# Ledger of designs, part 27: VH-VL binders against DNA-3-methyladenine glycosylase 1 (mag1)

Target 1, 206 residues: DNA-3-methyladenine glycosylase 1 (mag1), of Schizosaccharomyces pombe (q92383)
Amino acid sequence: TKAEIHLSGLDENWKRLVKLVGNYRPNRSMEKKEPYEELIRAVASQQLHSKAANAIFNRFKSISNNGQFPTPEEIRDMDFEIMRACGFSARKIDSLKSIAEATISGLIPTKEEAERLSNEELIERLTQIKGIGRWTVEMLLIFSLNRDDVMPADDLSIRNGYRYLHRLPKIPTKMYVLKHSEICAPFRTAAAWYLWKTSKLADYTK
Key: E = the ipSAE of ESMFold2; O = the ipSAE of OpenDDE; V2 = 0.75 times the mean of E and O plus 0.25 times the DockQ between their complexes.

## First folded at step 20 (VH-VL; framework fv_dusigitumab)

Design Q02 (at its last look DockQ between E and O 0.52; V2 from the best seeds 0.00; counts 0 for: pae E 6.8 > 2)
Fold by ESMFold2, look of step 20:
Structure Q02 (fold): chain C 206 residues (1-206), chain A 124 residues (1-124), chain B 111 residues (1-111)
Amino acid sequence: as target 1 above (206 residues)
Amino acid sequence: QVQLVQSGAEVKKPGASVKVSCKASGYTFTSYDINWVRQATGQGLEWMGWMNPNSGETGYAQKFQGRVTMTRNTSISTAYMELSSLRSEDTAVYYCARGEYDFWSGYYYGMDVWGQGTTVTVSS
Amino acid sequence: QSVLTQPPSVSAAPGQKVTISCSGSSSNIGDDYVSWYQQLPGTAPKLLIYDNNQRPSGIPDRFSGSKSGTSATLGITGLQTGDEADYYCGTWDDSYSAGWVFGGGTKLTVL
């Protein structure tokens, strides 16, 4: 709600967007989950439509008969064909195995350990893992660690959000987003959420 | 005005195919999924699948996989559902309905706009 | 048999209140948002409630929704004869065969 007040006060474009979209209602479903779980959710989401990504992730979540998310050890030892049946590509399966191994070794921190690391420390550390780019770590920061000031500037939906917000003739670059989102600090995560919602607006065009 | 307008009633023989159209107006067609839901006389609602008009990506209910194809033509804001190898139990009203899951916000909006329905009768 | 369980019928007099239950599981209602649909005789379904308890524009506040655990409830107060319809709950089921699932419907009779 401090975020809504801040964003609404920036300029007429932001004021209108906050009004059109309404109350800030972030997805909290990963808030209490360990970092490796969110990293797997983000890998499932790479380069996919949100429903396809959610279907893959939910099938993966449901592998255990106990109803618990697979442990890192279970993922390390999981058959390729089981993960393939969830819908993961071979490349994504390799990433999931890497996430599992990195979690067992301690390279991927527990949630408690991650809470005392900065955004940049986590980005630098975790992007060394095969298949984990900056965007994937930004999803961890936003959804698992609830960091308030994260702008996934290369995200296609964010870039299209700025096209809408500023009435641009073409999708802007990552650098345009980085520059113009500076005024949204310290609530760039909420800004990203509103930008993600622009595609739902009646006058949105791609 | 947001609306979905469907093609007219169809009568088919067993083994044939049917293709139902659903024309969207009053909103950005590519911003929402189109679902297809059918309802036999005196029966409940049965979900058949969704289609993303932006990408053309689909997800089909397992019961219909292999028999259903959902497509679109974005230049005329029209979604299509084709059901093949028709049987008498496919006799139903077929609805298109707008809706989506937003992974980032966590909203399932439900199916907020429905077409008027297309009656498909399969008889010999 | 529908994945979501609703009573087949419910009735009450004009002005009264009814509730319609919808029972599911952890793979659907337990983890996902519930929507409710009204289907008047001879018409397409109409969204009444989304996101468990949100009303679309134009739906009066005498319609309400709630969710507890793996069950959801539609409440209708101030019943009118025009409320006579079939009512369906719906949600996304996250199980292996992921997709939308609906209740079997509840026929509301007024008077």
Scores: ipSAE 0.014, ipTM 0.600, lowest interface PAE 6.8, mean pLDDT 87
Fold by OpenDDE, look of step 20:
Structure Q02 (fold): chain C 206 residues (1-206), chain A 124 residues (1-124), chain B 111 residues (1-111)
Amino acid sequence: as target 1 above (206 residues)
Amino acid sequence: QVQLVQSGAEVKKPGASVKVSCKASGYTFTSYDINWVRQATGQGLEWMGWMNPNSGETGYAQKFQGRVTMTRNTSISTAYMELSSLRSEDTAVYYCARGEYDFWSGYYYGMDVWGQGTTVTVSS
Amino acid sequence: QSVLTQPPSVSAAPGQKVTISCSGSSSNIGDDYVSWYQQLPGTAPKLLIYDNNQRPSGIPDRFSGSKSGTSATLGITGLQTGDEADYYCGTWDDSYSAGWVFGGGTKLTVL
């Protein structure tokens, strides 16, 4: 792919990493889910195994009478105890309520609107919501909106990825990642993907 | 070379517990789940549960809820599966197997590395 | 009995093609990646196909996987005597009792 070619051509470190990991296989979303749904999923998944989070999320989805994902209004008005019964913590319930309200107010855009907004615009807009940090928005950009040029520099796995890539004695800072990942543009998402894969390599050390 | 090496065969009485170990090597232990799968003689594969070595988080098949405990010691890259209240029906070969989940996609990928299996016999 | 349904047995002569079906539902095969496992007599299972149609290194291209809707298929061309084994499909089930599920297994006999 274009991304692989670009990254492999950057330097010997990237060339080696691309070779070790293999073909770029991005997990692209084919479903047009609304941003608020994806954000709710992200919140649900925080600090949980993905499958455990999915179980909670599936229970949450099943609350809807029409079999569809609950609307922002439904979430806003949903009983706390019902949400708790799904497996959400009080903190996460608060976040879900905030997401619902932000969607109703228009702060969280529709999918259609989101597709017309830049990465920076979405980050600026969505990080105003309680419980939603830049990292969460970046994940939304990558996995929901299929943006190709996103580097989640504050991600611990990404930082450790650069530790591996550059054979650093210590984990680098966010700023280090931002600086050194500029050359990965316009395929920083692919770069991030490869960096996330570093921990899967046989010679990876903590 | 990536491999999982399991502990030796066990013979137990009904009502007892058995703890099987699975030592991982050749890869980052905390980067993959450990699944446990058993197979009775002449029967098919039966999934028991998963364990995330990084967090220690587990998920068990409903059939084994309350009776199985999956743990790990990260310092020695070893996973454990303990099954209590053993019955004759628990007689089987037990396998540990490396699995991977994608946190963002939500997909669980196949078990690409398997231990050699541990025979557990439950008999009076 | 198994969540995923496989034929109990298939057979063919050397050099022929065989297919093994695996049928499930929307909560498993419909939503998740399917993997296939080969188990030779007296051995541990071996990953044969992952992500519906991907082959691990070392697996010959005689083996193929496909997925459509809530069903998956394993294809084996150029059948060899060494292919005689049990084959299992597996995937994740996202039901309320979420977990990995296997098919009942298919015994392949090379005639």
Scores: ipSAE 0.032, ipTM 0.673, lowest interface PAE 2.6, mean pLDDT 91
ESMFold2 (binder alone), look of step 20: mean pLDDT 91; pTM 0.938

Design Q03 (from H04 with light chain S35H; at its last look DockQ between E and O 0.14; V2 from the best seeds 0.00; counts 0 for: pae O 2.7 > 2, placed apart)
Fold by OpenDDE, look of step 20:
Structure Q03 (fold): chain C 206 residues (1-206), chain A 123 residues (1-123), chain B 111 residues (1-111)
Amino acid sequence: as target 1 above (206 residues)
Amino acid sequence: QVQLVQSGAEVKKPGASVKVSCKASGYTFTSYDINWVRQATGQGLEWMGWMNPNSGETGYAQKFQGRVTMTRNTSISTAYMELSSLRSEDTAVYYCARGEYDFWSGYYGMDVWGQGTTVTVSS
Amino acid sequence: QSVLTQPPSVSAAPGQKVTISCSGSSSNIGDDYVHWYQQLPGTAPKLLIYDNNQRPSGIPDRFSGSKSGTSATLGITGLQTGDEADYYCGTWDDSYSAGWVFGGGTKLTVL
């Protein structure tokens, strides 16, 4: 792919990493989901095993009377005890309510609108929501909106990826990642994917 | 290098408990799950459960519910598996294995394995 | 007994190709990534293939994995004597007894 060719051509470290990991296989979203749904999924998944989070999320999805994902209005008006019964903490319930309100107000865009907004615009806009950090938005950009040029620099696995890539004695900072990943543009998402795979390599070290 | 080092062989009587340790190194201990898998002599692999070192959250196979406890000490990057009410059928090699899950896809997998701990239950 | 079904044994001569099948259901292989593990005699299992078809560093390209529907396949080309081992497929099962599940294992004999 173009991404593989670009990354392999950057330097010997990237060339080696691409070779070791193999073909770029992004996990692209096939479903057209609204941003507020994905953000709710993200909140549900916080500090939980993915399978546990999925169970909570699936229970939540099933609350809707029409079999569809609850609308922002439904979430806004949803009983606290019903949400608790799904397995959400009080904190997460507050976040879900905030997401619902932000969607109703238009702060959280529709899928159609989101597709017309830049990465930076979405980050600026969505991080205004309580409980939604830059990392969460970056994950949304990558896995929901299929953006090709996103580097989640604050991600611990990404930072450790660069530790591996550059054979650093210590884990680098967010700023280090931001600086050194600029050359990966416009395929920083692919770069991130390869960095996430570093922990699977036989010679990976702490 | 990423590795899991387990405690030594154990010999126990029926009804007793055994606690096996698994020390992790070469990676961030709290960023990956620890799975426990056992294998009786000449038999296949049997998954026992998972533990999240960050939160302490666990999930056990139904077969071991009420009898297995998975814990960790993050300060020394060590995971523990305790199996109580031991039976002769519990005689096996017990493995710890690093587990990873994808945040968005929900997929799960395990990659790096410990060297195994032999537990023998005999009267 | 195992949730995933593997052939008990396969055999071939050096240099030949072998395939090991792994059959499951929609609640496991159908919905999750499949991993393959190699266990040499007297050793701990080793990750051989992850995420259906990916090779960890150090695994030669003569090992391959594929997934289709509710089944997965491990392929080994250019068979070597050192490949004699037990091979296990594994994945997550989302059924009522949710958790990781293994195949029964396949013993590969190099003739």
Scores: ipSAE 0.078, ipTM 0.683, lowest interface PAE 2.6, mean pLDDT 91
Fold by ESMFold2, look of step 20:
Structure Q03 (fold): chain C 206 residues (1-206), chain A 123 residues (1-123), chain B 111 residues (1-111)
Amino acid sequence: as target 1 above (206 residues)
Amino acid sequence: QVQLVQSGAEVKKPGASVKVSCKASGYTFTSYDINWVRQATGQGLEWMGWMNPNSGETGYAQKFQGRVTMTRNTSISTAYMELSSLRSEDTAVYYCARGEYDFWSGYYGMDVWGQGTTVTVSS
Amino acid sequence: QSVLTQPPSVSAAPGQKVTISCSGSSSNIGDDYVHWYQQLPGTAPKLLIYDNNQRPSGIPDRFSGSKSGTSATLGITGLQTGDEADYYCGTWDDSYSAGWVFGGGTKLTVL
């Protein structure tokens, strides 16, 4: 890809990382989904291992029994115990309700509307919603809106990715990540993917 | 050598249960999911569910919900699939297969399969 | 009937080429990576192609895969008698009853 070529050409550390991890192969399952769907997927994943979060999200997807993801109106009106049975915490249920209300009111745009907004506009607008932080909006940008140049610099796995990449003695700050990822533009999303994948490497802790 | 080795063939009566084992070797058992897939004679592949060996968490195909239980014993790197209330239609070869999912990449293909366990349900 | 549609059989002479189609929907092939499995007679399935078009170590480059829209294709060139097998496409389906789905399988005969 253009991104793999760009990253491999940056320096020896990036060249080695791209070779070790292999082909850029991101999760594309949300690329055609509405923003509120990805925000819910990201909320499910907050402070939770990928597999557990995915189980919760899959149970939630199947609630409507008509093969469609629950609508914002269905989520607004959904019984707390139904959402609890999926595995959402009470705090996360509050966030889902807030996402539903914000979608109905138009604060959360449709995908078509969101495609006309910048990353910064979306982050500023959507982080005003209770339970929705910057990281959650960055997941929307990456996975639903297919933005190529997003670096979730406060993500612990990505910060540890730079620890691995640069052989640092401790986990660097988000400011370190922001500064050192500038050379990855305009493909910082792919860079984030590679940095996240360092957690899968056999010598990750070395 | 990454390997999944399953228990031997079983013959059961309708209404009974069967428990198939799948022993992993050559990799960190708790790092990958175990899927269970069955295949009736001369038929295609049918996914039954997945199990995360680290947490014990499962996700079952709707068709088997309520009849299947997937478990593990991490101390011996072994996964189990138990199917209850057996019917003649459950006669099949049952496979375990190694899988993986993560948030950033999605689902990976099943890269290692057990040799299969034949379960015959007959009167 | 399987969620993914494959032809039930294909055949060609040794040295020739064949393609095997796999047709699905937006909730499976359209959204997710497609994988191909080879099942030689009397054996378990084996991963043959992953992530649409990637070959595992040890799979020769005469096996190839591609995906377009909601369809995927397995290509096999330089056919050998040892290629006689059943071939399955598989992918994750994220619709109502989320889970792995497979094609019905294609029996390849080398005549």
Scores: ipSAE 0.769, ipTM 0.886, lowest interface PAE 0.9, mean pLDDT 92
ESMFold2 (binder alone), look of step 20: mean pLDDT 91; pTM 0.942

Design Q04 (from H04 with heavy chain G109Y; at its last look DockQ between E and O 0.74; V2 from the best seeds 0.00; counts 0 for: pae E 4.9 > 2)
Fold by ESMFold2, look of step 22:
Structure Q04 (fold): chain C 206 residues (1-206), chain A 123 residues (1-123), chain B 111 residues (1-111)
Amino acid sequence: as target 1 above (206 residues)
Amino acid sequence: QVQLVQSGAEVKKPGASVKVSCKASGYTFTSYDINWVRQATGQGLEWMGWMNPNSGETGYAQKFQGRVTMTRNTSISTAYMELSSLRSEDTAVYYCARGEYDFWSGYYYMDVWGQGTTVTVSS
Amino acid sequence: QSVLTQPPSVSAAPGQKVTISCSGSSSNIGDDYVSWYQQLPGTAPKLLIYDNNQRPSGIPDRFSGSKSGTSATLGITGLQTGDEADYYCGTWDDSYSAGWVFGGGTKLTVL
């Protein structure tokens, strides 16, 4: 890809990392899904290990008898105990209800509408929703909207990725990540993916 | 070298419990899940559950819910699986396997397996 | 009841090709990645294929994987007597009782 070529050409650290990790293979499972679906997946993943978050989200996906993801109206009207049974906390259930209401009102755009909005417009607009932080909107940008230049700089795995990449003694701040990822533009999404993959390398020390 | 080494064979009576250990080496123990899989003689592989060594979180197959407990000791990079209320049907080889659900890549696999621990339940 | 269906056995002569099928549903193979495992007699399973069609280091290119719709296929060319083993597909099942699932296994005999 153009992203692999760009990153490999930045410096010896990035060249080594791209070689060790291999081909860029992002998760495409949400590529065709509406924004509210990805926002719900991201809320399920907040502060949880990926396996637990995936189990919660998969149970939620399977609620509909028609094989379709629950509609915003169905989520608005959904019984609290059904959502608890999937594994959502009360706080996350509140967030799901807020996402549903915001989708019905048009605050959360359809995918078609969202494709016409900038990353910055989406972040500013959607972080006003209770329970929806910048990281959650960044997941929407990356996985549903396929934006190529997104760096989730406060993500702990990404910050640890820079510790590995630059051989730092401590986990760097989000400001360090923001500054040092500027050279990765316009492929910061691929850069984030590679940084996340550092946790799988043999010489990784957390 | 990435390696999982399991405790030795066990012989148990019906109604007892068994605890199998799985010692990890050659990688960051807390960065990968540990799965437990069993196989009765001449039968296929049966997934029992996963455990996250970093948080201690678990997910058990429905069949084993209420009888299985998966734990770890991170200071010695060791995972444990305990199966209680043993029955003759629990006679099997029990494997630990390293794995992870990869949120960013969307794939999962079990890349390193322990050698297996034979558990025999008989009276 | 196995969620993933594999033929119970396949056979072929040395040097030939075989394929092993793994049939599932939209809640597993249809939307998730498939991996394949080889279990030689008396040994632990070993990863052969991950991410539908990728080989880990040390697995020769005569092993291949593919996925189409709700089915996956393991291909083995240039069969050797050392390939006699049980072969399992595996994937994550997203259904109500979400968890990992293995196929029932396929015994490969090299005649």
Scores: ipSAE 0.083, ipTM 0.625, lowest interface PAE 4.9, mean pLDDT 86
Fold by OpenDDE, look of step 22:
Structure Q04 (fold): chain C 206 residues (1-206), chain A 123 residues (1-123), chain B 111 residues (1-111)
Amino acid sequence: as target 1 above (206 residues)
Amino acid sequence: QVQLVQSGAEVKKPGASVKVSCKASGYTFTSYDINWVRQATGQGLEWMGWMNPNSGETGYAQKFQGRVTMTRNTSISTAYMELSSLRSEDTAVYYCARGEYDFWSGYYYMDVWGQGTTVTVSS
Amino acid sequence: QSVLTQPPSVSAAPGQKVTISCSGSSSNIGDDYVSWYQQLPGTAPKLLIYDNNQRPSGIPDRFSGSKSGTSATLGITGLQTGDEADYYCGTWDDSYSAGWVFGGGTKLTVL
C-alpha cells in the first residue's frame, strides 16, 4: 500500500518495523454509523479492554426499543440504573448523556456533515463535550470517518510504540510523538497502527 | 519459542474447587490475552473466558459466571483459572490459549495453546 | 447446540479435496473474523486459519479459509492421512452475551 511504502521509506527504524509487522490491515468498516454512536463506543472503550468495552456496548445496544442503536433522545431519557447495569461508570454515563444532548442540539454533526469537516475542526468542536477528549475524537476519526492521517499521540500504546521504534530508555511524551510522527503524514493512522503492533513483536520489552 | 505450560492433572470431589495454572514463555506475557477453553471427553471445545494479563480484566462465559475466576501473576508470567463448586459434568481437559487481539486491527484468535490439564470430578 | 454449526463429520481419500462449513449469524461470523483450529487425536488444538483466510507460519497452503455473509468454509486440498483430526471454527459473538464461540467440530476421516 501507499502507506507501507511511505513509512518504509522514512528511515531504517520504520523500514524495520514495517517489515517485522507485515502488511497494513486496518479495521475499516463501510457501515454508515452516526458520529454520536461511534463516540459512545469510544467512551465505552476508555481504559478498558476492547472486548470488555464491546460487552458493555452490546448490552447498551440491546436496550433499544426498536432493536436499533438507541437514539439520542432515548439516551437522554434513559434511566441511570439501566445504564449502570450495562456496565458504564457514573462518569461515562454523564458523558453519554452529554453526547446525547450534543447530538440533539446539533453540536455533534451528522455523518454527512462530519465528512466535510477537517480533523482539527472536529477535534475542536467535539472536545467541548464533557468526557470527550482528543483521544475519543481521534477514535471517531479513525474508525468511523476512515481518516488516514491521525496520530493518537497521547495513547500509551502509541507512546510505547515510539519507545520501541527509537529504542528509548523511557516512554516518550505526547509532544515527542507529535514531533516525530510529522514525517509519517499523510499516513499517520497507518503509522499509529504499526506503533500499536510493536507490543506484539518478539523483541518487545516493557 | 512461544509456549504455554499448564499444571498437572487434578482429581476433585464434587463441591470442591480446582485451580489450574498456565505459565507463558517466549513472548511478552502482558501483550496478549489468556483464554481458557475446556473439552469434555468426546465433546467439542467450550470457551470459558478471557483474561488480560496487563490489567487483570476478565470476561467470562455466562455459563461460568460466579463460579470461575481467572487471575495472573505477571512476575512469573503465569495465568490461573479457578473453578469452584465442581460437578461431575466439569470433568474435562482444560486448556489455556493465547489470545491475539487489538482494537486497531479488529481481529481475535487463539494462536498458542497449552498442553491441557485433565480435571476429574468424581465421588 | 453450538452457536456455530458444523457438519459432524466429513471423509475423503488421500489426495482429494474436502470442505468444512461453518454457519453462524450476523452477530458472530457476520461481524467478526473467523478462525479454524485443528485438533489431532489426543492433542491440544492448533490454530490453522485466522482472519477468515490467513495461514499462520508453518501451515501449508493446501489449507484455505473463506468467509461469505454469515458462513465460513475451510478447504483442504491434497488430503493426507495426517490430516485426520477434528476441526473447529471459532469467532467472537457480539450479541448480548458477548464472548468467543466455537462450532460443534467436524471429524475428518481420511479413507
Scores: ipSAE 0.717, ipTM 0.893, lowest interface PAE 0.9, mean pLDDT 94
ESMFold2, look of step 20: ipSAE 0.069; ipTM 0.609
ESMFold2 (binder alone), look of step 20: mean pLDDT 91; pTM 0.942
OpenDDE, look of step 20: ipSAE 0.344; ipTM 0.797
ESMFold2 (binder alone), look of step 22: mean pLDDT 91; pTM 0.941

